VH-VL binders against TBC1 domain family member 23 (TBC1D23). Designs and how they scored, part 2

Target 1, 182 residues: TBC1 domain family member 23 (TBC1D23), of Gallus gallus (Chicken) (q5f415r38to219)
Amino acid sequence: QLPADLRAKVWKIALNVVGKGDSLASWDGCLDLPEQSIIHKDCQELIDRLSVPEDEKSVLLLDIESVITFYCKSRNVKYSSCLGWIHLLRPLVHLRLPRSDLYNCFYAIMNKYIPRDCFLKGRPFHLFRLLLQYHEPELCSFLDTKKMTPDSYALNWLGSLFSYYCSTEVTQAIWDGYLQQA
Below, E stands for the ipSAE of ESMFold2; O stands for the ipSAE of OpenDDE; V2 stands for 0.75 times the mean of E and O plus 0.25 times the DockQ between their complexes.

## First folded at step 1 (VH-VL)

Design al6 (from al1 with heavy chain G56Y D99V Y100W Y101G S103Y S104E G105Y Y107G F108M Y110V; framework fv_alirocumab; at its last look DockQ between E and O 0.04; V2 from the best seeds 0.00; counts 0 for: pae O 12.5 > 2, placed apart)
Fold by OpenDDE, look of step 2:
Structure al6 (fold): chain C 182 residues (1-182), chain A 121 residues (1-121), chain B 113 residues (1-113)
Amino acid sequence: as target 1 above (182 residues)
Amino acid sequence: EVQLVESGGGLVQPGGSLRLSCAASGFTFSSYAMNWVRQAPGKGLDWVSTISGSGYSTNYADSVKGRFIISRDSSKHTLYLQMNSLRAEDTAVYYCAKVWGDYEYYGMDVWGRGTLVTVSS
Amino acid sequence: DIVMTQSPDSLAVSLGERATINCKSSQSVLYSSNNKNYLGWYQQKPGQPPNLLIYWASTRESGVPDRFSGSGSGTDFTLTISSLQAEDVAVYYCQQYYSTPYTFGQGTKLEIK
């Protein structure tokens, strides 16, 4: 594990976001997506779980919600709670990064470590099934009999870079190793 | 080579409407935010509007809010500016301009040649 | 809104001499998080659209001659042409892209003395 005081620096370097611009600086800040209420709710829940001073919660909430909203708008993607983005953000939020760095890190992770179309019935899960069929055909057949597609059990893991079911501390430890190997 | 070609300019009466188009080529259109910037005859540059690569985020100068609508069609690689309730002060050459950062909002690295809009009675 | 003010409004410089154009912003366009100045310089020749010369206050755009340079930080910026060439006759604009609305300086007309 990295020392807590070095984690932000190391992750930023590993993600190649050092010196990257602030995409949100020129953004109008409009939180008006069709699914904005869901985004807000999920962000609020994240904040509520964090040990953050009360006077900082509102700012942090706005930062996180802005990051997600801007990402969705910029990439023309829809937010869903099932994607696990909140869990991706959780370890990043703990770094206490400025909004710009938070976005840059989030963006980098999404681009480099999260498969494209990582949603229910997404292409990655189709590919995963094929791989499973090849490497573990009996297991694949068993799962097929149960009508269990990979996205039903793997989306939370892959979409969150393995943070969905892990504590922040465990996730940080995993990411410390994983990001530095890239 | 990146190329932007504006069209749709012309003479229009005050209160009238006009739709400008900007045909983009030579880059992944949907990855870049686009801008409209105008220049009145003999005057400086005036930012008008910006739209994100996805088209979901839009920004407008206060002078055109409520009257102008920026949009884009990714399938046609075309940027649009719908101008309603035109005023004499809207008279200008209108440029479309591409930002240099993909999925980011930065400055403008490529400009079209512009199209002239004249609002006069 | 961030107001951009250029100086001078017009400048006449002899061929081969240094040309200096200043630009001031009403508030800082330096972002502390990345230590970048969200400031660009454009060149516009008569009858042509603007061309990007400098971005991030001091980075030259590809294809821009090395005689062009940008400097400054925060609220004060300078565009310098080390040795003026005939083809450099144009109007120059600074622009901030730190926040909307994006704003330009009023322009500086550069002519040959």
Scores: ipSAE 0.000, ipTM 0.545, lowest interface PAE 12.5, mean pLDDT 91
Fold by ESMFold2, look of step 2:
Structure al6 (fold): chain C 182 residues (1-182), chain A 121 residues (1-121), chain B 113 residues (1-113)
Amino acid sequence: as target 1 above (182 residues)
Amino acid sequence: EVQLVESGGGLVQPGGSLRLSCAASGFTFSSYAMNWVRQAPGKGLDWVSTISGSGYSTNYADSVKGRFIISRDSSKHTLYLQMNSLRAEDTAVYYCAKVWGDYEYYGMDVWGRGTLVTVSS
Amino acid sequence: DIVMTQSPDSLAVSLGERATINCKSSQSVLYSSNNKNYLGWYQQKPGQPPNLLIYWASTRESGVPDRFSGSGSGTDFTLTISSLQAEDVAVYYCQQYYSTPYTFGQGTKLEIK
């Protein structure tokens, strides 16, 4: 596993964001989307799960909320909690990046690595369940016992690059390997 | 390999000013919160100030608020403490310390050797 | 301010015996959302800067010998040295980092009896 201080450099290289400018430089900083209260709540939930010192929470919250808000404004995208963006941001936040780097990494992930059809029909997810059942039948049976459809759990895994169901340490290990294949 | 080296201590008269520096090496400086902690001769440890890795959040002990200013320069990998309106009770060895955590915050894992500040006439 | 009170102020223990240092905070340092106690233990040997021993009340820092252990929760905490060695002569401090000011206990001086 990568040392924590090296991971930020490796991920920025793999995401091709080294030397990218500050995309937020011309933004007015207004947190005024109609769904802003939902964005705030999701960001607060993320912060509460981190072991962030109490006196740093408000600064980090502003960074994360600004990244989501600017992305929605600049890409004309309506935010929803079911998009799983918080789960994509969680591993990036652990890199302790400045806001500009955090945005550039998030943007790169959203536009290069998140499959477009994760939110369409469940066509790839039924094949995913068949492969899971072949390779991990105990897990597949457990998920069926919880009445989770393939669309439900595969969407969360693929749409979040496996961050949704994994601890930060496991997610970092998966992302270390996954990004190195780029 | 990880090192913190304080400098800038010395003798100063009450009401004077002094600027401490802490040169950091062997780690990604901008990723970590930094603290100043002082120890008066023969006394215990006394937390002075903290600054977040980003530099946006600062906090101070009540005894130094309005007199001391913590800052950092990430390009120089250096932590600073500007001490103004110094008093006799500010006499201490001043340590800089690195707070470790990938948001799994816990205490200060690396300390410098300290620099002595003496405030007297 | 959260006041940290250590007991005893000084302690003399024979080589190979158990040393126990207590720390009490005036307010809980347990953050309920993550269930972590924001408490650390430091060792300061004569003429040296402090060194981190324990964080989150019970987690040993890398390189710290197994004879050091931390326990407790909320307001009451204990540092235990299971078999005292000569190099353990030091002053020991607890510190809360739950909220600023990040206060230290007054210290416990550990000596060889």
Scores: ipSAE 0.005, ipTM 0.516, lowest interface PAE 11.9, mean pLDDT 80
Fold by ESMFold2-Fast, scan of step 1:
Order: structure tokens, then sequence, then C-alpha cells
Structure al6 (fold): chain C 182 residues (1-182), chain A 121 residues (1-121), chain B 113 residues (1-113)
């Protein structure tokens, strides 16, 4: 586990975003995608669940909506709520990063740590088991005891980077371990 | 081979509840969004609900919103549809369907054979 | 909601002849940033579940015979069967996946003349 004051720095190093510029600097900031209403709704639902000061929620909402909108525009992909991207932002929002760092971290996660092809080849599955056992041996034992299907459940947890199934504190601790290994 | 098998259909009275299950096999269940699509006797296809691979995101047709709850259990490779406050117009064959695509919804490439739900007194 | 309307409701075509089914959306399903149409076609044979034929308006699903083709963009789409075979007797549905709720056309029943 990482001390709280070092987490943002360590994650930025692990995701290789230190020294990267503001990818959104030349962007016009327009939230005008055809699916913008769905993006806004999903971002608002995430912000409503956060335990942050009310006066900070509007800034965070704009930041996460901008991140998703710019990602869609720059990658030429259409947003759909069924893709579950919004839950990947949850642990990152708690780091209180500037918008540029938030985007760079999100981009790195989407393109380096959650590539579908990577998970299907089996290497991340072995790393997942090793990291889970190292950081949470009792949880690993518990999952085995519950007679869960190992491949499907492990891949689900990897695909969401634990953000759906764990508290923010536990998710961040797991990401700390995983990102330090990557 | 990819397979989806629905179960839980039957006769139920108006206002009653019923829970449908869809057992999935032959693919990485948690990597794909899943859908429920229904078809009333002699009628066309009607989309009911979708759930993301992680289970975080759900969407519903307006006609079932507030009454139906879609969920999944990745450890059991099973998709569920909890149907409450059933109405005569909910009478249909209910199909479970897998989304084709990675980060985009392409369509529904694999479907189960369906389970019949009849709401009648 | 995006409303999908098919024409005709039913169609009878002789074996070996061309069959065409039309689908119209109440608003564009073309996403401007990637130039893709979020439109698919399904085939449903009597007593069977639907089978995906075409996605992205014109991309044939693996295993689907090349006599099936999709065309169109924006709001007007066509499914073509270039040389009808007996096994093609089915109801055909278009579906938009541009936005939720995902909506289907009412279906076109294809019969042999």
Amino acid sequence: as target 1 above (182 residues)
Amino acid sequence: EVQLVESGGGLVQPGGSLRLSCAASGFTFSSYAMNWVRQAPGKGLDWVSTISGSGYSTNYADSVKGRFIISRDSSKHTLYLQMNSLRAEDTAVYYCAKVWGDYEYYGMDVWGRGTLVTVSS
Amino acid sequence: DIVMTQSPDSLAVSLGERATINCKSSQSVLYSSNNKNYLGWYQQKPGQPPNLLIYWASTRESGVPDRFSGSGSGTDFTLTISSLQAEDVAVYYCQQYYSTPYTFGQGTKLEIK
C-alpha cells in the first residue's frame, strides 16, 4: 500500500504520464457530441456518488465529462454507457488531478492496461493472481472458497480494475500494487 | 462454442413477479455486455434492457423502467431479469443476447432460444 | 426515441430473384466523427431466435452468405438478397444501436412466390 500523499505521484510515474503535456490544450472545449446527453448523465451519476465537497462537484463533473468527450473525439469512437468507461474514472477522480493529468492517466489505462487482446492472451491473468495474492491473500482465498468461475470473475475484476466491486480505498490500494508492477 | 440458455419463464398473474435467468458458456462472460430482448406472440422484436460487462451500467426500455431489474453474476456466468408488477402486455418470449464488440456496441451476435412469459389470469 | 420503419411489411419473391427490404430511421444513425452507421440487420426463421446478418449498415457477419448485402447511410437503409434461396424464408429486422433505447423495425416477412 502507498502513503496517501505519494499516491498521485506514483500513479503518474507508473502510467508514464510525467512530463507529458496538456493533450487538451488545443481543444476548443465543446461538449457537442451526438451522444453528449448520455455522457453528461453518466458523469453526473458518478459525481452524485462521490463524498467530495458540494462546491467541488461542478468542477469535477466538467473535468470528467471533458475527459470522456475529448477521448471520443481524438480516438474517433462513440460513447455508450454499456461500455462502463465511467467507473474507471472513479479512483482517478479521488486523486484530485488537474484535467490534463486526469486525461493522460485515463488514456494510459484505456490503451495500455485494459486492451482486450492483452487479457485474452492469458498473461495478465497470471499477473492478476500473483498481485492479488501478494496484496490481498485473504481475499484471494475467499474468492477460491466461494466456488466462483476463476477466469470470468478475474477478467471482470481486471477489466474494471476493481473499481465496481471495491471501496475507493481498497481499489486505490490494489491499483497502487498493480501500477508499481507495470 | 458460445451458448446462452434462458430459464424461469411461465404463467404469472397480473401484478405478480418472475425472475428470468440466462446461463452463458463458451466465452469470457464478464468481457461482454448482455441484453434482454422480448417478442410478443406474432409480433416483432422489442429491446428490454442492457447491462455492461462489469455490471456498472444498465439501461432499460421506458415501458419496463422501474419494474424490471437487470443484473449479472460473473462467478456463475449468469444474466438475470427480475420482473415486477407484471402486465398483460409483458407477455412474450424473452431472449438473452450477447453484444458483439469491444469498446463499441456492434449488434447482438449470439442469442438464446428464449423463455416464454405469459401474464394472464 | 429513434423510430425504425421497414417497407414492405411482407414480400413474396421467386427463387433466384433479387429481394430488397428498406429501413428508415426517424433521425440519422450516422456518427459524424467515425463515419459509421449504427444500423444492423437480423434474420429470424420460424421457431428460431434472431441471427445477426449485418452490422455497421454494410459489414457482413462471419458465416453469412455473400448474397446478403447492406447499403445506405444516415436515415435510409436497404438489405438486399441477390439470389433468393428457399432457406431465406424468414422475417427480417433492422435495428439501430446509435442510442438507447435500441429500437427495431416492425419486421418484413419474406416468402417464396
Scores: ipSAE 0.006, ipTM 0.537, lowest interface PAE 10.5, mean pLDDT 78
ESMFold2 (binder alone), look of step 2: mean pLDDT 91; pTM 0.937

Design al7 (framework fv_alirocumab; at its last look DockQ between E and O 0.03; V2 from the best seeds 0.00; counts 0 for: pae E 17.9 > 2, placed apart)
Fold by ESMFold2, look of step 2:
Structure al7 (fold): chain C 182 residues (1-182), chain A 123 residues (1-123), chain B 113 residues (1-113)
Amino acid sequence: as target 1 above (182 residues)
Amino acid sequence: EVQLVESGGGLVQPGGSLRLSCAASGFTFSSYAMNWVRQAPGKGLDWVSTISGSGGSTNYADSVKGRFIISRDSSKHTLYLQMNSLRAEDTAVYYCAKSPYYDILTGYPFDYWGRGTLVTVSS
Amino acid sequence: DIVMTQSPDSLAVSLGERATINCKSSQSVLYSSNNKNYLGWYQQKPGQPPNLLIYWASTRESGVPDRFSGSGSGTDFTLTISSLQAEDVAVYYCQQYYSTPYTFGQGTKLEIK
């Protein structure tokens, strides 16, 4: 487990974003995507579930919405709630980072650690099940009993780095171990 | 084993309403986008609507926008299509179709289809 | 909307011979960032729902015989049945899933001569 007061520093080092510039510095700050109301709603729901002082919520909401909006604009990506980005942002928001660091960490996760093709049907998910059977046979048997296919649970787990289905504390523990071994 | 079973089709007068259901089993229903595709008798396939796994995003063909409402109930593993202001050109077999995965950046094919349910709109 | 146009509308081929069905999209369905063509092929036998045969333009769905193959890129695609069998009598559809509205070709009816 990682001590809580060091987590922000350790994660920034592990994500290789220490010293990175402010990517949003040249951005006009306009929150004007066609999907902006959906982005705002998803961000508001995330903020409402956080244990933060009320005077910090408005600033944090703007930071998260700006990060998502700028990422969509700069990467030419259409936002939807089913992308699960709020779940990837949730562990980062707990670090209480400045907007620039929040963006750099989010960018690093999206581009370095979200596996390509994990949302595609194919042979890699069969091999994932075989590796799971080798290392965690009880879990594999349980998933087979529930008739869950490897592509269904691997997509949800890998696409959100386990944040989608785990509590904040469990997610932090998983990310602490995962990022420190990089 | 993935199964999709549509129901709720029938004969309806023009201007009427009908609700289609699709019972899903054999997969984690809430993890996958679901679709309605229709086929008029003797004609080709016509995509109608899609809904995301969470239900937070929907899309419709222009011909049905404002008249049809797609929805899902994750607790019942059921996809719905509420069809209002029905027209003769809505007469078709309506298929429920599953995507093999959700796509965070791109679209997806339809890997499993139901048997279909016939909707006939006539006086 | 991306319009999908198939040719021919119908086709008769002798058993054991090659059948070729073409599909053209009005816009490219190749996403250059991942180098994938968002193009699928479906088979529909009489009285049955469609079945997915090919996705990503050239990848066979599990359980589909190896006589079915897909090729092409961008706007021009081909479904080939290398040695026609009696059970291959069906209507075949191409479909783009690059963007909504997801659109299908008009269909190609395949029959045995």
Scores: ipSAE 0.000, ipTM 0.466, lowest interface PAE 17.9, mean pLDDT 79
Fold by OpenDDE, look of step 2:
Structure al7 (fold): chain C 182 residues (1-182), chain A 123 residues (1-123), chain B 113 residues (1-113)
Amino acid sequence: as target 1 above (182 residues)
Amino acid sequence: EVQLVESGGGLVQPGGSLRLSCAASGFTFSSYAMNWVRQAPGKGLDWVSTISGSGGSTNYADSVKGRFIISRDSSKHTLYLQMNSLRAEDTAVYYCAKSPYYDILTGYPFDYWGRGTLVTVSS
Amino acid sequence: DIVMTQSPDSLAVSLGERATINCKSSQSVLYSSNNKNYLGWYQQKPGQPPNLLIYWASTRESGVPDRFSGSGSGTDFTLTISSLQAEDVAVYYCQQYYSTPYTFGQGTKLEIK
């Protein structure tokens, strides 16, 4: 486990985002996605769980919401609470990064560690089922009888880089090791 | 066809003010970031300012920050550059330049340029 | 600020010959997340505004002749004119748009021998 004071530096290096520009610099900052209310709600909930001074909450909220909104707009993807992005951001938010770094780290994680099309009925989960069928055929059959597809139980794990069900501290410890191995 | 036509250039004394305009046509004006780039006589290109499509975000070169104001009017399809406290070193041809992409993208080049308008700051 | 440095400052090339202009950035303009180089090339003829030739380091702008090509990554970039034409006489500029302030090279004046 990394010392807290070094974590930001090490993660930035590991994610190869050191010295990267501000991707949001030219963005108009419009928070107007169709699902903006959901984004806002989820971001607010995250902020409410953080030990942040009251005078900093609004700024942090805006930063996080901007990161998600910009990501959605730039990638032409739709936000959903089930994707677990808030949980991805949680460890990053604890690093107290500038918005630019926050986005860069988030983007890097999404790009490097989250499977493509990691959403309900996404391709990764089809592949996962096949793997399960091969390695654990009885379990796979059982789950099939229950109409439980891998995305129903694994999306939260894979989509959040295992942060969904872990505390921030545990997630940080996991990521300390995992990011440095890349 | 994309067209950018600058106007408002002229001779001004140091400390004076000038407002440049750029009339844009041939594209959805509000969807693209717009830029001002200047070129001193016989010199290279110098980025001055950028404004997002919506006008909500602006950036300035340090050399003009606090003195210049970039703005736009979507209803008029016009880009503006308000130049205050002009200095001799501000003497240049000022170009209006368009971004090729919607401003939600990180960085962008300038795909269309106006013919420019000359600003001369001299006593 | 990212400093852009072109070389040479001036270049004379015979008609039909290859012209090569280099551009170096003080910092990498490669964004690893999308693997794009935020580098453009412009051509400016006398009395005219700049014209975009290349963006993303190697993508040719629409209408630009095939003889123009861009290459490079990170901090080192090259503009190549495979066969110089008379109409190619101009000043060429590289630009990074990786981060503000957007910066240009000092320009390379290309002439015919």
Scores: ipSAE 0.000, ipTM 0.553, lowest interface PAE 13.5, mean pLDDT 91
Fold by ESMFold2-Fast, scan of step 1:
Structure al7 (fold): chain C 182 residues (1-182), chain A 123 residues (1-123), chain B 113 residues (1-113)
Amino acid sequence: as target 1 above (182 residues)
Amino acid sequence: EVQLVESGGGLVQPGGSLRLSCAASGFTFSSYAMNWVRQAPGKGLDWVSTISGSGGSTNYADSVKGRFIISRDSSKHTLYLQMNSLRAEDTAVYYCAKSPYYDILTGYPFDYWGRGTLVTVSS
Amino acid sequence: DIVMTQSPDSLAVSLGERATINCKSSQSVLYSSNNKNYLGWYQQKPGQPPNLLIYWASTRESGVPDRFSGSGSGTDFTLTISSLQAEDVAVYYCQQYYSTPYTFGQGTKLEIK
């Protein structure tokens, strides 16, 4: 388990985002996608569930909504709740990164580690499950106890690097191990 | 078997301090978030505070924020609640309750509870 | 803050009959991304701590008799005991764990008629 300050630095190095510029510097900040209401609702639901001071929630909400909106605009990708992107952002939000670093990390994960079309069969699915079993066998046992079938949680985990059904701290520990090996 | 045993309750005057302890056994203590929930005599349940498995994240009910401090000692498998500036309204049975998850960001019910320890704040 | 309101405050039901307890949240506790309702039910018998019965609105905790069932979604939830037994005399609480602060209903006292 890494301290929070070191975790942010280690993840930025592993994702090769140290020294990257601010990708959002020239963006006009407009939250005007056709599916913007869905993006806003998903982001708000995530932030509402966070155990952080109320006065910080509005800033965090704007940051994650901006990250998703800019990614969609810059990559010409349509947002959908079923893609699980909101859950991928959860462990990154916990690090309290500046918006530019948050985006760069999100971009790296989306384009290097998670394909746009996630499939249950194939190497990424098997690697994610093996890493979870290796690093957190008690969590795997707990998920089995709560009658979580692999098919029901694995697809969400593949799309969100385990953030969907795992705690933030556990998910961050799994990412630490995975990114160090990758 | 999961067991949670609270101690440290008692009678204390308004403005006083008290420290509650919860001894945990039968599970990997540091892998789960822990909570304090209180219940005033004849009243319902009232969530007080939560702490992550690592102890790095905490949250408090508005009524106790700034007065109560939740903490844990993984080596001793013990959860603590330091209660300062106590008020008559803090009179309650205090329960130690376990989360099924490590963090405080994932919403969860409380799957195991201790028997509680009574705190009475009276002059 | 999410306010939880139960009805009725107290209920008397004959042995073997169906008991129904309602719970309403001031805002939705349905998380659209995973389609789960962050709502649980607890049973508290006199002199005992609360005991988790139901989580995610309708999933029974291990060891809980199948006569207990939960239903509902969003803001309106129901706990049903299909055939009341003497051991079911208790106060029942609903709880939202959608967001902090975690909040409970005021409780429903269930007695044998």
Scores: ipSAE 0.000, ipTM 0.529, lowest interface PAE 13.4, mean pLDDT 77
ESMFold2 (binder alone), look of step 2: mean pLDDT 92; pTM 0.940

Design al8 (framework fv_alirocumab)
Fold by ESMFold2-Fast, scan of step 1:
Structure al8 (fold): chain C 182 residues (1-182), chain A 120 residues (1-120), chain B 113 residues (1-113)
Amino acid sequence: as target 1 above (182 residues)
Amino acid sequence: EVQLVESGGGLVQPGGSLRLSCAASGFTFDDYAMNWVRQAPGKGLDWVSTISWSGGSTNYADSVKGRFIISRDSSKHTLYLQMNSLRAEDTAVYYCAKDFYGSGSYLDYWGRGTLVTVSS
Amino acid sequence: DIVMTQSPDSLAVSLGERATINCKSSQSVLYSSNNKNYLGWYQQKPGQPPNLLIYWASTRESGVPDRFSGSGSGTDFTLTISSLQAEDVAVYYCQQYYSTPYTFGQGTKLEIK
């Protein structure tokens, strides 16, 4: 376990986002995608799940909605709730990062650290599973009971990186271990 | 046809408990947030609680926080409100209302309500 | 908490005449990032549950007659009934869904004459 005050610094180093510029600096800030209402709804639900003071909610909501919207526009991809991106943002939001760092970390997770072929090679998934077993053995037993192969559930876990099923503290502990090994 | 049918209302003594149910049909229950809104006799609408589509997020009015618990059962398509430590001020018709989204929007369908009377 | 205040508390209007109901929020319910006002209007007839009329301040719900219209932005909102019909006798409520706790105005009772 990492001390809470060091987690943000360690994760930024591990995700190789230290010193990266603000990708959003030249963006016009328009939240005008055809699926924008779905993005807004999912972001609002994420903020509602957090124990966040009311005076901070609007800023955090704007930051996460901007991150998703800019990612969709810059990558030319359509947003859908089933992609699980909102759950990947949850552990990152708890780090209280500036918007630029939040985007850079999200981008790194999406494009560098959870590509599908990495889990098919076994090692990254094995490390995540060991950490999850230590912190959430009931969930591991449940997945085993359903007799899902690593190939089948690894794809779901790539989309959510355990955030869908685990508490924020457990998800962050799993990421701590994985990112320190990477 | 969207239908929301509340049940479980009745007469209860101060300090008592009561559980309300709302049976939902005619829409994909698991995709939408659900709300409880109450109305005391002759008074206006008073929002009580909301639960997101997944059940992962809940919010409460300050007057009921710590006493009321909102929950949902996807397999039964049913919304619940567990009311504890009831007070005379909780006397109202309790409406079940469907959110248009999975969280944080307007209430597009309402049930007919169930009356809760808290009296000694 | 966002406090919603309606005016007037009650209003009497003749059949065929215009009815205007106002709603004021204690803070802005306009979300600048999506340019939406998180404000809805509901109609409640005696002995019935509320019925959604308007959402996003100005969008009319499906099945609601075109004599109903919503306007305003930020903190000041108006519900207008252009030509009052007998079936419009009801209590009207505004509601903000910008932030929890969600709050309703106190209601405006609309009567004939």
Scores: ipSAE 0.000, ipTM 0.461, lowest interface PAE 18.5, mean pLDDT 78

Design al9 (framework fv_alirocumab)
Fold by ESMFold2-Fast, scan of step 1:
Structure al9 (fold): chain C 182 residues (1-182), chain A 120 residues (1-120), chain B 113 residues (1-113)
Amino acid sequence: as target 1 above (182 residues)
Amino acid sequence: EVQLVESGGGLVQPGGSLRLSCAASGFTFSSYAMNWVRQAPGKGLDWVSTISYSGGSTNYADSVKGRFIISRDSSKHTLYLQMNSLRAEDTAVYYCAKHDYWSGEAFDIWGRGTLVTVSS
Amino acid sequence: DIVMTQSPDSLAVSLGERATINCKSSQSVLYSSNNKNYLGWYQQKPGQPPNLLIYWASTRESGVPDRFSGSGSGTDFTLTISSLQAEDVAVYYCQQYYSTPYTFGQGTKLEIK
């Protein structure tokens, strides 16, 4: 497991975002998409899980919402909660990155590693196997329904890089392994 | 016509379990967060639990943490509250309430309530 | 946790007179990204579920009479009924929905003098 202060640097290198500029520098900051209310609500749900002072939560929520909104505007894509993007932001939020780095990491994941994850032979299933083997007691409490099929929960875990069903600590450890091998 | 209808309330012994259901109709259930709020006889409103519209996030009042489980089934337009290890102080009318999808507007639609009585 | 405190516990007002109920939060419920106060007011009549009157501290819910108004920002909020009618006899609750746990005030019982 990587020390917390080193993790941010290692992930930035692995995602190839070191030295990238601030893509949001010239953006007007308008949070005015037709689906903006849904974006805000998803971001609020993420931040409500955090045990930090309320004034820090408000700043962080604005950063997260800005990242999603700018990505949608710049890439001309419509936001939907079913895409699971909020869950990809969770482990990145815990790195306490500047907004520019947060966006660059999110962008890299969305445009390089999500499609690549689907095409890497055996890697998603290898990570899934390791997760069950070493973190099974923790996962048991998250899989509190016997109705979930293996295909269903595996897809959710893979699509969100395990952030949906795992603690932030476990998710970051998995991303450490995945990104270092990529 | 927007409606929430609770069911599953009744008399249960201390230490017992009970599952409440809340059937939603007249709105897009999957687009809204849902809540359980209870009210003991003659007392005020007491928030119990929330679940996000996707089911990906849940939160509980400290008094019920570890004992109650909120869940939803969007295909059936139904909200659930599994209540375990029930105590006398859990005696209350339980309401389900819709949290408007407008980024944190208050609870705009409430059900009629279902009475849960915990006694020997 | 954000604690909500209402005053008074009970209030008796003559028909046609103004009723004022106060609500204080232990922390600010104003959210900077959208400039909204995450505060609501509910009316509960005997034997009925609560009914949302006001959200965003001052926005009336659809169908709510204009004699009901909400005001305030940050930590101090007021619900005003400009001209009390018999049908307004109820218990009124404020609620913050800024952060979980979502908390209610203890309620204010409004009676006719």
Scores: ipSAE 0.000, ipTM 0.455, lowest interface PAE 15.4, mean pLDDT 77

